VH-VL binders against q9nrl2r1430to1533. Designs and how they scored, part 98

Target 1, 104 residues: q9nrl2r1430to1533
Amino acid sequence: GGVHELSAFEQLVVELVRHDDSWPFLKLVSKIQVPDYYDIIKKPIALNIIREKVNKCEYKLASEFIDDIELMFSNCFEYNPRNTSEAKAGTRLQAFFHIQAQKL
Key: E = the ipSAE of ESMFold2; O = the ipSAE of OpenDDE; V2 = 0.75 times the mean of E and O plus 0.25 times the DockQ between their complexes.

## First folded at step 7 (VH-VL)

Design j117 (framework fv_nezutatug)
Fold by ESMFold2-Fast, scan of step 7:
Structure j117 (fold): chain C 104 residues (1-104), chain A 122 residues (1-122), chain B 107 residues (1-107)
Amino acid sequence: as target 1 above (104 residues)
Amino acid sequence: QVQLQESGPGLVKPSQTLSLTCTVSGGSIDSGYSWHWIRQHPGKGLEWIGSIYYSGRTDYNPSLKSLVTISADTSKNQFSLKLSSVTAADTAVYYCARGPYRSDWHYYMDVWGQGTTVTVSS
Amino acid sequence: DIQMTQSPSSVSASVGDRVTITCKASQSISSWVAWYQQKPGKAPEPLIYDASSLQSGVPSRFSGSGSGTDFTLTISSLQPEDFATYYCQQANSFPLTFGQGTKLEIK
């Protein structure tokens, strides 16, 4: 199958997932591995959740999709100090997202 | 491009500890990938030894779990394998490899080192 | 452990042939299968992941299919550089396990 058969949102999520800096965002943070995460972050989200919402056609507007991606980055910067590998990865991936999102 | 290079002693005596290091260039080991050790016995197929993740979590093949330790040194961009109490059965080519997904259950290896031959002999 | 069994163990073919290699998992693994090519004296190279997705740079003559327990790797028109050993790998559960390999030889 060709990539032109995928939605614009699906194509962008796939590009984000494949980016070297996607690792903090691929799936929800484990409560077992990071017990205090859910005490700080009240609206957790990750690329696998966003992709599922795309596949279920839950985004009616591009702004709703963009809002979920931005929430993901906001959570990263709220939990992780700016000198961490997570925060640095988030900064680079967010810049990449802003360039790609111009296509939406 | 990301490249992986194994280094180690080549020859190890029975009962000693085998120590191998994988040096990663062109990418950071702290980039969300999983990092794997795989070996191939002479004339045989591939056996997964274990992996280490950006978080420091390790997973080991249960058949080797009491004997194997995998560790990472982010300052040197390296990860290492220690296999204790080796025997002739541990003679193999050892590969390091990168997995693109950090999932605990779902790993594919998209970049491999060239392999290093380890012979266990007196 | 999930056992991966490849069939055949070896196959002889000519350039231009269509070649199919199969891989059977001892329990359902959804689509969590990768395929690798290994040439003598070299490291394995990835061909396919998630049962049917081509690795970047892999020629389109390679294709994968399957779900559950039965998976296939197909080479639609065999080229001289394709003579190698092929391995399947399950990525569904630990420990990660490989098939025993299929050696593709010149007829």
Scores: ipSAE 0.000, ipTM 0.551, lowest interface PAE 15.8, mean pLDDT 84

Design j118 (framework fv_nezutatug)
Fold by ESMFold2-Fast, scan of step 7:
Structure j118 (fold): chain C 104 residues (1-104), chain A 122 residues (1-122), chain B 107 residues (1-107)
Amino acid sequence: as target 1 above (104 residues)
Amino acid sequence: QVQLQESGPGLVKPSQTLSLTCTVSGGSIDSGYSWHWIRQHPGKGLEWIGSIYYSGRTDYNPSLKSLVTISADTSKNQFSLKLSSVTAADTAVYYCARGPYRSDWHYYMDVWGQGTTVTVSS
Amino acid sequence: DIQMTQSPSSVSASVGDRVTITCKASQSISSWVAWYQQKPGKAPEPLIYYASSLQSGVPSRFSGSGSGTDFTLTISSLQPEDFATYYCQQANSFPLTFGQGTKLEIK
């Protein structure tokens, strides 16, 4: 994307990182802490990876950026049972993302 | 803007297999969303047929499970429905739709195709 | 399967009216209900998700409420373009199920 588009993605990622419910998403899940994660989740992603992609201008379309954020949430919901703190944080952060993404 | 478009035969003979394809543009089927088939019989309500996910997981309506196969072709950005051994009761408008992946696998459909009419007759 | 029952099956109303459509689930589904509007010959369009969250681009006269088994869609001041069939959908468990629909007609 263009300079203006890059600024929009950076602003949105910063807002997500600063949100109280971002804690499950800040970095990739540890194989040591969660041994079966990578057996279940085949396309891992996290906010630090997405932010790096934004900074390297790897998103050519807003849809590509949105797809990576949605993948992050989908991984959370696929791995984590309904009543976990992770799944609840993901539900709230995803709703926040949908409101903010209307600006893209 | 993500758009979905159904394609397939408008007329199918009883006992044959109905094959429908949904072409997705403006987004990838490999991006964490769920992808659904829904049908609507003439003058009646909506019936969920099944879904496919980016992980390759499929879920089918138990009333149709032995007759339905949903598959995805990521290289063409398409997902497809095959319904075996059709009868006149399978006459309906068929829709494809996208669902956001929500916590605990709770789904609603936020983008719909325009629908394609399928008539099963001899 | 979770059964979704809508009431009324049809309602006649005038422009400017407050219209209420109810949806009841056969078991508790928390807030996992969506509402759709369908006009003749067209695909359903999402209105509400998670019982009360308004879909982007939907007019603010539409609102949803409820939790557990009882859910309501409200149109605060009916407009000519709102005459359509409305469906609720439970998103709690498979198979996904829809209500039978409520047809909103001109009085």
Scores: ipSAE 0.007, ipTM 0.637, lowest interface PAE 9.2, mean pLDDT 86

Design j119 (framework fv_nezutatug)
Fold by ESMFold2-Fast, scan of step 7:
Structure j119 (fold): chain C 104 residues (1-104), chain A 122 residues (1-122), chain B 107 residues (1-107)
Amino acid sequence: as target 1 above (104 residues)
Amino acid sequence: QVQLQESGPGLVKPSQTLSLTCTVSGGSIDSGYSWHWIRQHPGKGLEWIGSIYYSGRTDYNPSLKSLVTISADTSKNQFSLKLSSVTAADTAVYYCARGPYRSDWHYYMDVWGQGTTVTVSS
Amino acid sequence: DIQMTQSPSSVSASVGDRVTITCKASQSISSWVAWYQQKPGKAPEPLIYWASSLQSGVPSRFSGSGSGTDFTLTISSLQPEDFATYYCQQANSFPLTFGQGTKLEIK
């Protein structure tokens, strides 16, 4: 762990943000537009929050960083049926993440 | 590295409730992963029992006909299985495992406990 | 429930052989299949996920293929440590279901 490790987390988050399928994950789901979301999803998270945690050096282990990214995808699949655009985007982005995470 | 360890009595009498606990180390059950119970009858294949997610949501195999309860204790980093009204058919090796919740990408169990043998005396 | 049927139930092979194990789903599951290896007295270990993706740390001689209803696990050059029982699992829907297993034994 250290500065070199944190640089790797930042690089990976930037790659995820730039991916075409990142749109469901960029920011927290709106309580106004999707009011039942927070009744179902108990630990909401999004890429902007994960990036902030990286910048604040809140991840001490690669496993903690990976857990937050996986939580984000798990929330997507719990809330959204498989046939939705959100779930399909999540499936592709998660596949991309797993390939990139092998570098961690 | 995440590790899972099953614990519980090796012998249960017919009609009683089987109680097993899975202790997780190296990672938190209060995370985005799903946590599963799978069993294997002597000389047979694998049977998925059910799962729990950090939200408290549970999914159970319908073939067990509401005889199953899975619960989590985040303060102890454990999740547990209760199987009521057991019979000799419930004799099996019981595994706990970690899987991604409803991840269509790789919805499978990537970390497994060593398994605990349960015999229902009859 | 989606039924997973493996073929053959057992196969005898020699070190160096190419071995193929087949798994058939009772309905289309796209690519949502995983494969596990289980040695006697041990817990199953993941080998393949998403039909063809190799689990980290698993030797490259293992490969998976297929989509829809028909899936295959291939071991390109069998090694002594590969004698085990292999299971497929559908990841498409609850309840999660496994194949009955294929026992790979020494010829």
Scores: ipSAE 0.006, ipTM 0.605, lowest interface PAE 12.2, mean pLDDT 86

Design j120 (framework fv_nezutatug)
Fold by ESMFold2-Fast, scan of step 7:
Structure j120 (fold): chain C 104 residues (1-104), chain A 122 residues (1-122), chain B 107 residues (1-107)
Amino acid sequence: as target 1 above (104 residues)
Amino acid sequence: QVQLQESGPGLVKPSQTLSLTCTVSGGSIDSGYSWHWIRQHPGKGLEWIGSIYYSGRTDYNPSLKSLVTISADTSKNQFSLKLSSVTAADTAVYYCARGPYRSDWHYYMDVWGQGTTVTVSS
Amino acid sequence: DIQMTQSPSSVSASVGDRVTITCKASQSISSWVAWYQQKPGKAPEPLIYKASSLQSGVPSRFSGSGSGTDFTLTISSLQPEDFATYYCQQANSFPLTFGQGTKLEIK
């Protein structure tokens, strides 16, 4: 995508990072701390990786950016049981993302 | 093999803060597990108090939320429970336990300490 | 909170008997139930997780079944060491909750 679209992606990632419910998503899950995570989650991703991809202009379309954010939430709900703090944070942050993504 | 051992005072006065520590051996508390406190009142069933995770996040039983703090000290391989403003109703055996985090099970307590008896009395 | 109700509260049985203990959740918990055995003066020991998975080292006479709201722990041929109190626990949502316990006594 264009410069305008990349600026919009950067702004949205910044808003996600600043959100109170971003804590499960800021960085990749540590294999040392959670050894089975990478046995279950085959396409790990986090906000720091998505932001790096935005900064390197790796998203050519808004759909690619949205897909990576949705993958992040999908991974959260796949790994974490319902009604855990991680799953609750993910649900709230995903709702916030869906409202903000309407601008894209 | 992983083992858990509770330690703390056997007698606490009403209105004081109960402090218990769980010492973990044979494994690290900063690796892929949830660490739990459970209690059992005399002659009754089990009550989950709360947990702390590898991420440092805590979850507490809403019935005890304002009274309970769970913390971890990874340098000592320990996690601890503080229960403020205790009353006779807090008299119980207190257990620490480990819960694995994996796709085939979540929050199943697979290792338990032997328990420590706490009596709240003047 | 999800309430876990066990039936019966106590059961008397003889060595060699088939014993069934049930656990009912106040709302659907999928397969997120575990079972524990507790002997007097000792900590609970895990028996079963995810409704039907047997914990390593637990004798094969123990089995679990169920999904949704209704769960069962079965001991196919009761042994002397099995006289204890049994607890179910749901792990579907916080707070984690246990059943009230079922005491298995010598007949």
Scores: ipSAE 0.000, ipTM 0.598, lowest interface PAE 12.7, mean pLDDT 86

Design j121 (framework fv_nezutatug)
Fold by ESMFold2-Fast, scan of step 7:
Structure j121 (fold): chain C 104 residues (1-104), chain A 122 residues (1-122), chain B 107 residues (1-107)
Amino acid sequence: as target 1 above (104 residues)
Amino acid sequence: QVQLQESGPGLVKPSQTLSLTCTVSGGSIDSGYSWHWIRQHPGKGLEWIGSIYYSGRTDYNPSLKSLVTISADTSKNQFSLKLSSVTAADTAVYYCARGPYRSDWHYYMDVWGQGTTVTVSS
Amino acid sequence: DIQMTQSPSSVSASVGDRVTITCKASQSISSWVAWYQQKPGKAPEPLIYEASYLQSGVPSRFSGSGSGTDFTLTISSLQPEDFATYYCQQANSFPLTFGQGTKLEIK
């Protein structure tokens, strides 16, 4: 493994993507496969979109980056019942994020 | 059930562009899955060429990056491979395949097309 | 690139035999290994993903194990339909890479 000397936001997104519980968050939910998702979730977001925003230097404040990650988790808990694998993965990944975000 | 089928020319001349299309049925390419091109040279193993995601993002094998383009046409439920400046070394069976979204950066291919044979010869 | 080396390159076996195929990665890939079976003239079929999980519909005589750099595919009691070429694939990093293949032949 190499050492990354990239921005703090990029390092954190990479750690989130690599986490075992990232699978519900890697990409936007398909409207074709889950047609009611976009009726319920008004501001869809996923790690691939957040990573692109980091790469384009679109976050000017740490709070903007944190807000997008928190929106992603909020969407997960709004759509998915608490006993689902998606919601459980979201709970664990969000806890991991909160620990890592202390560095920001 | 999801099925993939490759189509394109069986014979391509050296220096020309190889163009292949994968038609997907039983599921949408506008979905959370990754879509891949893999090839197999005669009597040899498998080589991953690249992938496209429903977001439009592509990943290419660095050994082919300057020569390869993968694109998607959601209206036709197809994704395509263009490989430029082909040589005899590009003679192979070409497969399209699907990678599951839950492991889309740790992919394995769970659905494969039957493969299409491409010969590069004058 | 991560190099995947299979051993043996070919193996001859009889129906009912226990067959073991190994795959070694040039660097640690955790559990991110898949195994495929390919019969002559056919596309590869997935057998195992994430080192040890069986693909739906795959017989229980197939099993996978390993982590880090060393991985094993085992067929506990070889059947006539199992004579094929087997490939491992790492899914840890880009580019995705495959082993050279192990040809399983009748003795």
Scores: ipSAE 0.000, ipTM 0.551, lowest interface PAE 16.1, mean pLDDT 85

Design j122 (framework fv_nezutatug; at its last look DockQ between E and O 0.86; V2 from the best seeds 0.00; counts 0 for: pae E 4.5 > 2)
Fold by OpenDDE, second read of step 8:
Structure j122 (fold): chain C 104 residues (1-104), chain A 122 residues (1-122), chain B 107 residues (1-107)
Amino acid sequence: as target 1 above (104 residues)
Amino acid sequence: QVQLQESGPGLVKPSQTLSLTCTVSGGSIDSGYSWHWIRQHPGKGLEWIGSIYYSGRTDYNPSLKSLVTISADTSKNQFSLKLSSVTAADTAVYYCARGPYRSDWHYYMDVWGQGTTVTVSS
Amino acid sequence: DIQMTQSPSSVSASVGDRVTITCKASQSISSWVAWYQQKPGKAPEPLIYSASYLYSGVPSRFSGSGSGTDFTLTISSLQPEDFATYYCQQANSFPLTFGQGTKLEIK
């Protein structure tokens, strides 16, 4: 709690959200639009959820933050075939993340 | 930081089953990663054995598929390798490793265990 | 299976030397190549992923290049701690395969 300078986690989340390939990850998948999603994905997560966790200081270690981001990507790749727009976007965004995360 | 440690018997008799466990610390195997077994024959290069993913799905090297089983125990934060009907050719240093989860086959190993030596001998 | 052929199998060099190791794939693998360093009695350690990206903590004297079938690991100025065996790995398709290794020895 409280007003503070943006942490490295916050900055990275901002960069991920602003990335052109973030659109599959901005919010949780709609069960209405994708009825079988939650039958397959047991640990759903999205950038808005991760941002909230960052804001609430729920990540004590960089590894915990990175784990949630990797979970987000793995969910995408688990559900979406490799040739889908979502999987392709995820591949590019993950590559970007892997570069940025090494600075944490 | 995440650390991996192999454990299991260092000596296995021919025709028996080789059983190894990789214990993960500093991170959860129930995270969005890929988990791998790789071995290295004495004085030789590296051979990919197989992988297990956070979903529980597995992939195996076709050359070993019929003999290999990889499983995970999230409660213990471990994943395991079983190789049946071993021969002297299975003597090697066995490594467990972690990598990112990818949409294709684009798996790299970014964290490795120290490796454990397994000798197959009567 | 995709074969990865490294050359040379061994190389002798001196501290300060520029060293180049090559890896050739039996078919095009885009840029899906990783490089590892292994010292005697130790596990491999990652150096490069996706042909040209360095892992954090890897000295800038290491670099990777190439696409398609021909890949190169370069050490611009060899340091004492760089004497080791190096492996390339393709991540284009299953099964994942490694090169046979290049042992970099002191001249």
Scores: ipSAE 0.714, ipTM 0.915, lowest interface PAE 0.7, mean pLDDT 95
Fold by ESMFold2, look of step 9:
Structure j122 (fold): chain C 104 residues (1-104), chain A 122 residues (1-122), chain B 107 residues (1-107)
Amino acid sequence: as target 1 above (104 residues)
Amino acid sequence: QVQLQESGPGLVKPSQTLSLTCTVSGGSIDSGYSWHWIRQHPGKGLEWIGSIYYSGRTDYNPSLKSLVTISADTSKNQFSLKLSSVTAADTAVYYCARGPYRSDWHYYMDVWGQGTTVTVSS
Amino acid sequence: DIQMTQSPSSVSASVGDRVTITCKASQSISSWVAWYQQKPGKAPEPLIYSASYLYSGVPSRFSGSGSGTDFTLTISSLQPEDFATYYCQQANSFPLTFGQGTKLEIK
């Protein structure tokens, strides 16, 4: 809620986007390039979508923002086997996120 | 903030099925987290029973595998534990808990329910 | 299954004391350990994950360390609210397992 929390959400999203391991999460997975993705993942989300929700003040609670970020990682782990570059990037970015989220 | 609350009968007869429900408020059960059942025996430590994930997949403690079912009802925002063929050894405080979902299985519980006491007695 | 053995089983200490609680795993578990605090009649509450990272809102007097098989939880300058039972938990592999607990009592 409040202006201070929304500024913190924006800062955190910017830090996630700039992290080296953000590449699987920047935009929604292409249905054309990965046709089975949406058969497996029912609630797709990506950093660009989360950033838009922050800009539009759509998060009323910090927990709502955190839940969207966690859903993004969970989708990655559900779709991608653990030894893939995507899952490894997700693991590292999630660890970074957990540290940064302590500032909220 | 997310809150978890256990509910179910406090007394169960031997050989019957123990059924518990965890109600999630302030968040959604299909939000991409892992959901766990843990019990605490009288005067003893904690025992992990099993987990259900937002995808519907489950993992169970091997010592309980043939006796345990964990399920979720997203329309009610609940997940449940059924433990069949109970004995006095199943008397415990039962907790539900949440943690981040991970493919590397390093699960920690970041939110716990208050716990519910279950006694198995004839 | 990985056994987690805590020591001591109880500690008697005064407000302001420094306390160290240890947890030993029966196999190497890297740094995949969490610590929880449980007050009488209440659920466990998370303190530390991945051996050394504090959850948000946990006072800085709590710290964790260790890797492999030997892990510690340290409380510097005990406060009255710190008298509780403490549990470690390994998250290296299923089944997830907990230590038997360490009760921290006022002297």
Scores: ipSAE 0.198, ipTM 0.799, lowest interface PAE 4.5, mean pLDDT 90
Fold by ESMFold2-Fast, scan of step 7:
Structure j122 (fold): chain C 104 residues (1-104), chain A 122 residues (1-122), chain B 107 residues (1-107)
Amino acid sequence: as target 1 above (104 residues)
Amino acid sequence: QVQLQESGPGLVKPSQTLSLTCTVSGGSIDSGYSWHWIRQHPGKGLEWIGSIYYSGRTDYNPSLKSLVTISADTSKNQFSLKLSSVTAADTAVYYCARGPYRSDWHYYMDVWGQGTTVTVSS
Amino acid sequence: DIQMTQSPSSVSASVGDRVTITCKASQSISSWVAWYQQKPGKAPEPLIYSASYLYSGVPSRFSGSGSGTDFTLTISSLQPEDFATYYCQQANSFPLTFGQGTKLEIK
């Protein structure tokens, strides 16, 4: 734990945010635009929330940080059918995340 | 560091229900991952049995669907397999495993338990 | 169900050899294939996911390729610890299915 781990989490979140495929994940899904989302997805999360948790030192273990990122991808795949732009973006970003997370 | 450990009886009589439990440490089953049961018959390849997700969603191999129940106990960080009406054909090594969740059936198992041997005798 | 067929069923090789194992799906599975290594009496260990991505800690001598129906696992310079049975798995369609395995044996 500690400052060095939190710096690593911040670096990884910044890399995810900058990735071309981050667009479905930057902010929480709008209930107005997608009314049934919150009926299906019981633990909503997005990169802006994860980044706030990193900045507030809420992750005590690397596994907790990884769990939140994986939850974000799982939500995408649960809501969006395989052939959608969202699911395709999520698939590519998740692969990128797995490569980068090896450094944690 | 996530670890999975299977537990259950090594011997089961035909027609009884096989009950196995997987204990997870170093991570929560109430998470974005799916949790799986796989078995391996003596001298044979691997057979996927089914999975559970934190939402309560379960997916079962159609070949076993009428016989299989997978459940989770978040308070104990465990998930379990019940296989009813067992026969000698259910003799196998049973593994629990973790995989990324996908509703469109994209599962890879990245962490496995050590396996537990189950013999169904007649 | 999607059938996964591996070739060869067994192969004998020497340390330092380049070994190639193939896996064919009965219908297109895009890149949704994983490879596992299993040693006698042990659980399978993941090697590769999504056809070509290595899991953390897997040596770079392992590589995967392919898309659609034809997939390949290659070990560029075989080491003593690599003698094991290798399985492919499709994750494209329900239910998940595995190949029958390829046993890699010492020559």
Scores: ipSAE 0.159, ipTM 0.755, lowest interface PAE 4.7, mean pLDDT 88
ESMFold2 (binder alone), look of step 9: mean pLDDT 92; pTM 0.945
OpenDDE, look of step 9: ipSAE 0.630; ipTM 0.900

Design j123 (framework fv_nezutatug)
Fold by ESMFold2-Fast, scan of step 7:
Structure j123 (fold): chain C 104 residues (1-104), chain A 122 residues (1-122), chain B 107 residues (1-107)
Amino acid sequence: as target 1 above (104 residues)
Amino acid sequence: QVQLQESGPGLVKPSQTLSLTCTVSGGSIDSGYSWHWIRQHPGKGLEWIGSIYYSGRTDYNPSLKSLVTISADTSKNQFSLKLSSVTAADTAVYYCARGPYRSDWHYYMDVWGQGTTVTVSS
Amino acid sequence: DIQMTQSPSSVSASVGDRVTITCKASQSISSWVAWYQQKPGKAPEPLIYAASSLESGVPSRFSGSGSGTDFTLTISSLQPEDFATYYCQQANSFPLTFGQGTKLEIK
């Protein structure tokens, strides 16, 4: 995408980071702290990785950006049982994302 | 624990190309981090040389851009520095380092190799 | 390029002293400063990132403060293992740049 699209992606990532429910998504899950995570999750991603991709102009289409955000949520729901704090935070943040993504 | 180890020649002649390799263990170089080369020499202190990102993008210090190439070999879990046309001013300790990308800031170096000494002399 | 200037270039102190080291950026870098400790013959080790955030495993006697152009590293009660050279680094823009270093020496 163009400069305007990159600005929109950056703004949305910043809004996600600032959201109260972003805490499970700010950085990659630690293999040291969660040893089985990478045995279950084959395509790990987090907001810091997505933001770097935005800053490096790696998203050429809005759909590619949206796919990476959705992958992040899918990983959360695959690994974490439904009644965990992580899954509840993910559910609320994903709903927020869907509202904001209508602008892309 | 992630560990970085530099390797390469300790002595290089003027006008030759310096080649250094950083071997990463305990983590993958394509795991979403940036990978940096920094050097430390008398009179100039610490100097950032450049970086390669997990995406393959490179950034170089403008003072060295025409002389520097950084590359990665994911099959060996290594990244490398080539510095062409070296002079005595390139005599330094060379470090490789990892930089995490954070949500609200870009880069600092959280894991460093032990450093390798390079002397440029005839 | 953003220039980082440290003060003082060297300081002599005793165990138990409070030590402050300052770093000035040639233009505003918000809070994007990191501090490193380097002992002779060793690689730099990170102490602080984002001006005030303590790196994991770093003792609480280390603290950072500042924003814009003026930043400070403080050691509240100096210990024997703290005698080292300290560097600031701006993380705001490329090329990344370091201060010239402050050598902390025993009195």
Scores: ipSAE 0.008, ipTM 0.551, lowest interface PAE 13.0, mean pLDDT 85

Design j124 (framework fv_nezutatug)
Fold by ESMFold2-Fast, scan of step 7:
Structure j124 (fold): chain C 104 residues (1-104), chain A 122 residues (1-122), chain B 107 residues (1-107)
Amino acid sequence: as target 1 above (104 residues)
Amino acid sequence: QVQLQESGPGLVKPSQTLSLTCTVSGGSIDSGYSWHWIRQHPGKGLEWIGSIYYSGRTDYNPSLKSLVTISADTSKNQFSLKLSSVTAADTAVYYCARGPYRSDWHYYMDVWGQGTTVTVSS
Amino acid sequence: DIQMTQSPSSVSASVGDRVTITCKASQSISSYVAWYQQKPGKAPEPLIYAASSLQSGVPSRFSGSGSGTDFTLTISSLQPEDFATYYCQQANSFPLTFGQGTKLEIK
């Protein structure tokens, strides 16, 4: 719960945003470009939304922050077939996240 | 471009409370940064006093024995330092500074105020 | 608290010289060190963060190196505006701590 914990969430989000595999996760999926996305995914989320929640101090526990990041990855794997560049990027970024999350 | 400016009394009497304010322009204190107070005693190096995060969470240097309070007023875009029961040892130049959190976990201060001189004397 | 010890406390040099300032942490801090320059009557200015990353706008003659406990700030070719006091700072844990400073003076 202290400044260290909030700094840890911000730090981890910045690490994710700067990772080469973050491109599918930076912003919400466009309904214009992907019209069926919101028919399949009922709880959309992206790194810009998670970062805003960190900045507004909406995460009281590390588990809440981790749950939102994991939701983002689950949405990716639910919508995108296994062999897509999106799913491959998600797999690598999730592995990176699990290593970094040990610091929380 | 972010700019910080300290303000407060230049002379404080022993046993009183020192109150300083840092006014931030060109950026919001409610924007994911840490905001710090650092002081420099005459002819000596730098001492970190404490910080406030945009969330309102604070960290203080334990050596100051709970004499320090840092607070923020987001409506005025200011953060402030109160140092109680001052003595001559609290005579210093006081700086406010911004500390960005980097992807490499660095709490360094990238923007500093110009500093304000505080003398504790009767 | 992590103690930061700088060496030397002062150094005299001439324009064009290569100058090296060192900083030692009392315990391992990985790469969590920053360097600042302070001129008389002015606030410190950041030079280096993450031990070796140059702050935007800082001349390339400044460089940082090191990891663990031993860190170095190097000025490859000293300029007249570089005569100042230099400080290292650890960012590994609270409280944040600074070295005592190294004064760089004209020879």
Scores: ipSAE 0.000, ipTM 0.552, lowest interface PAE 17.4, mean pLDDT 85

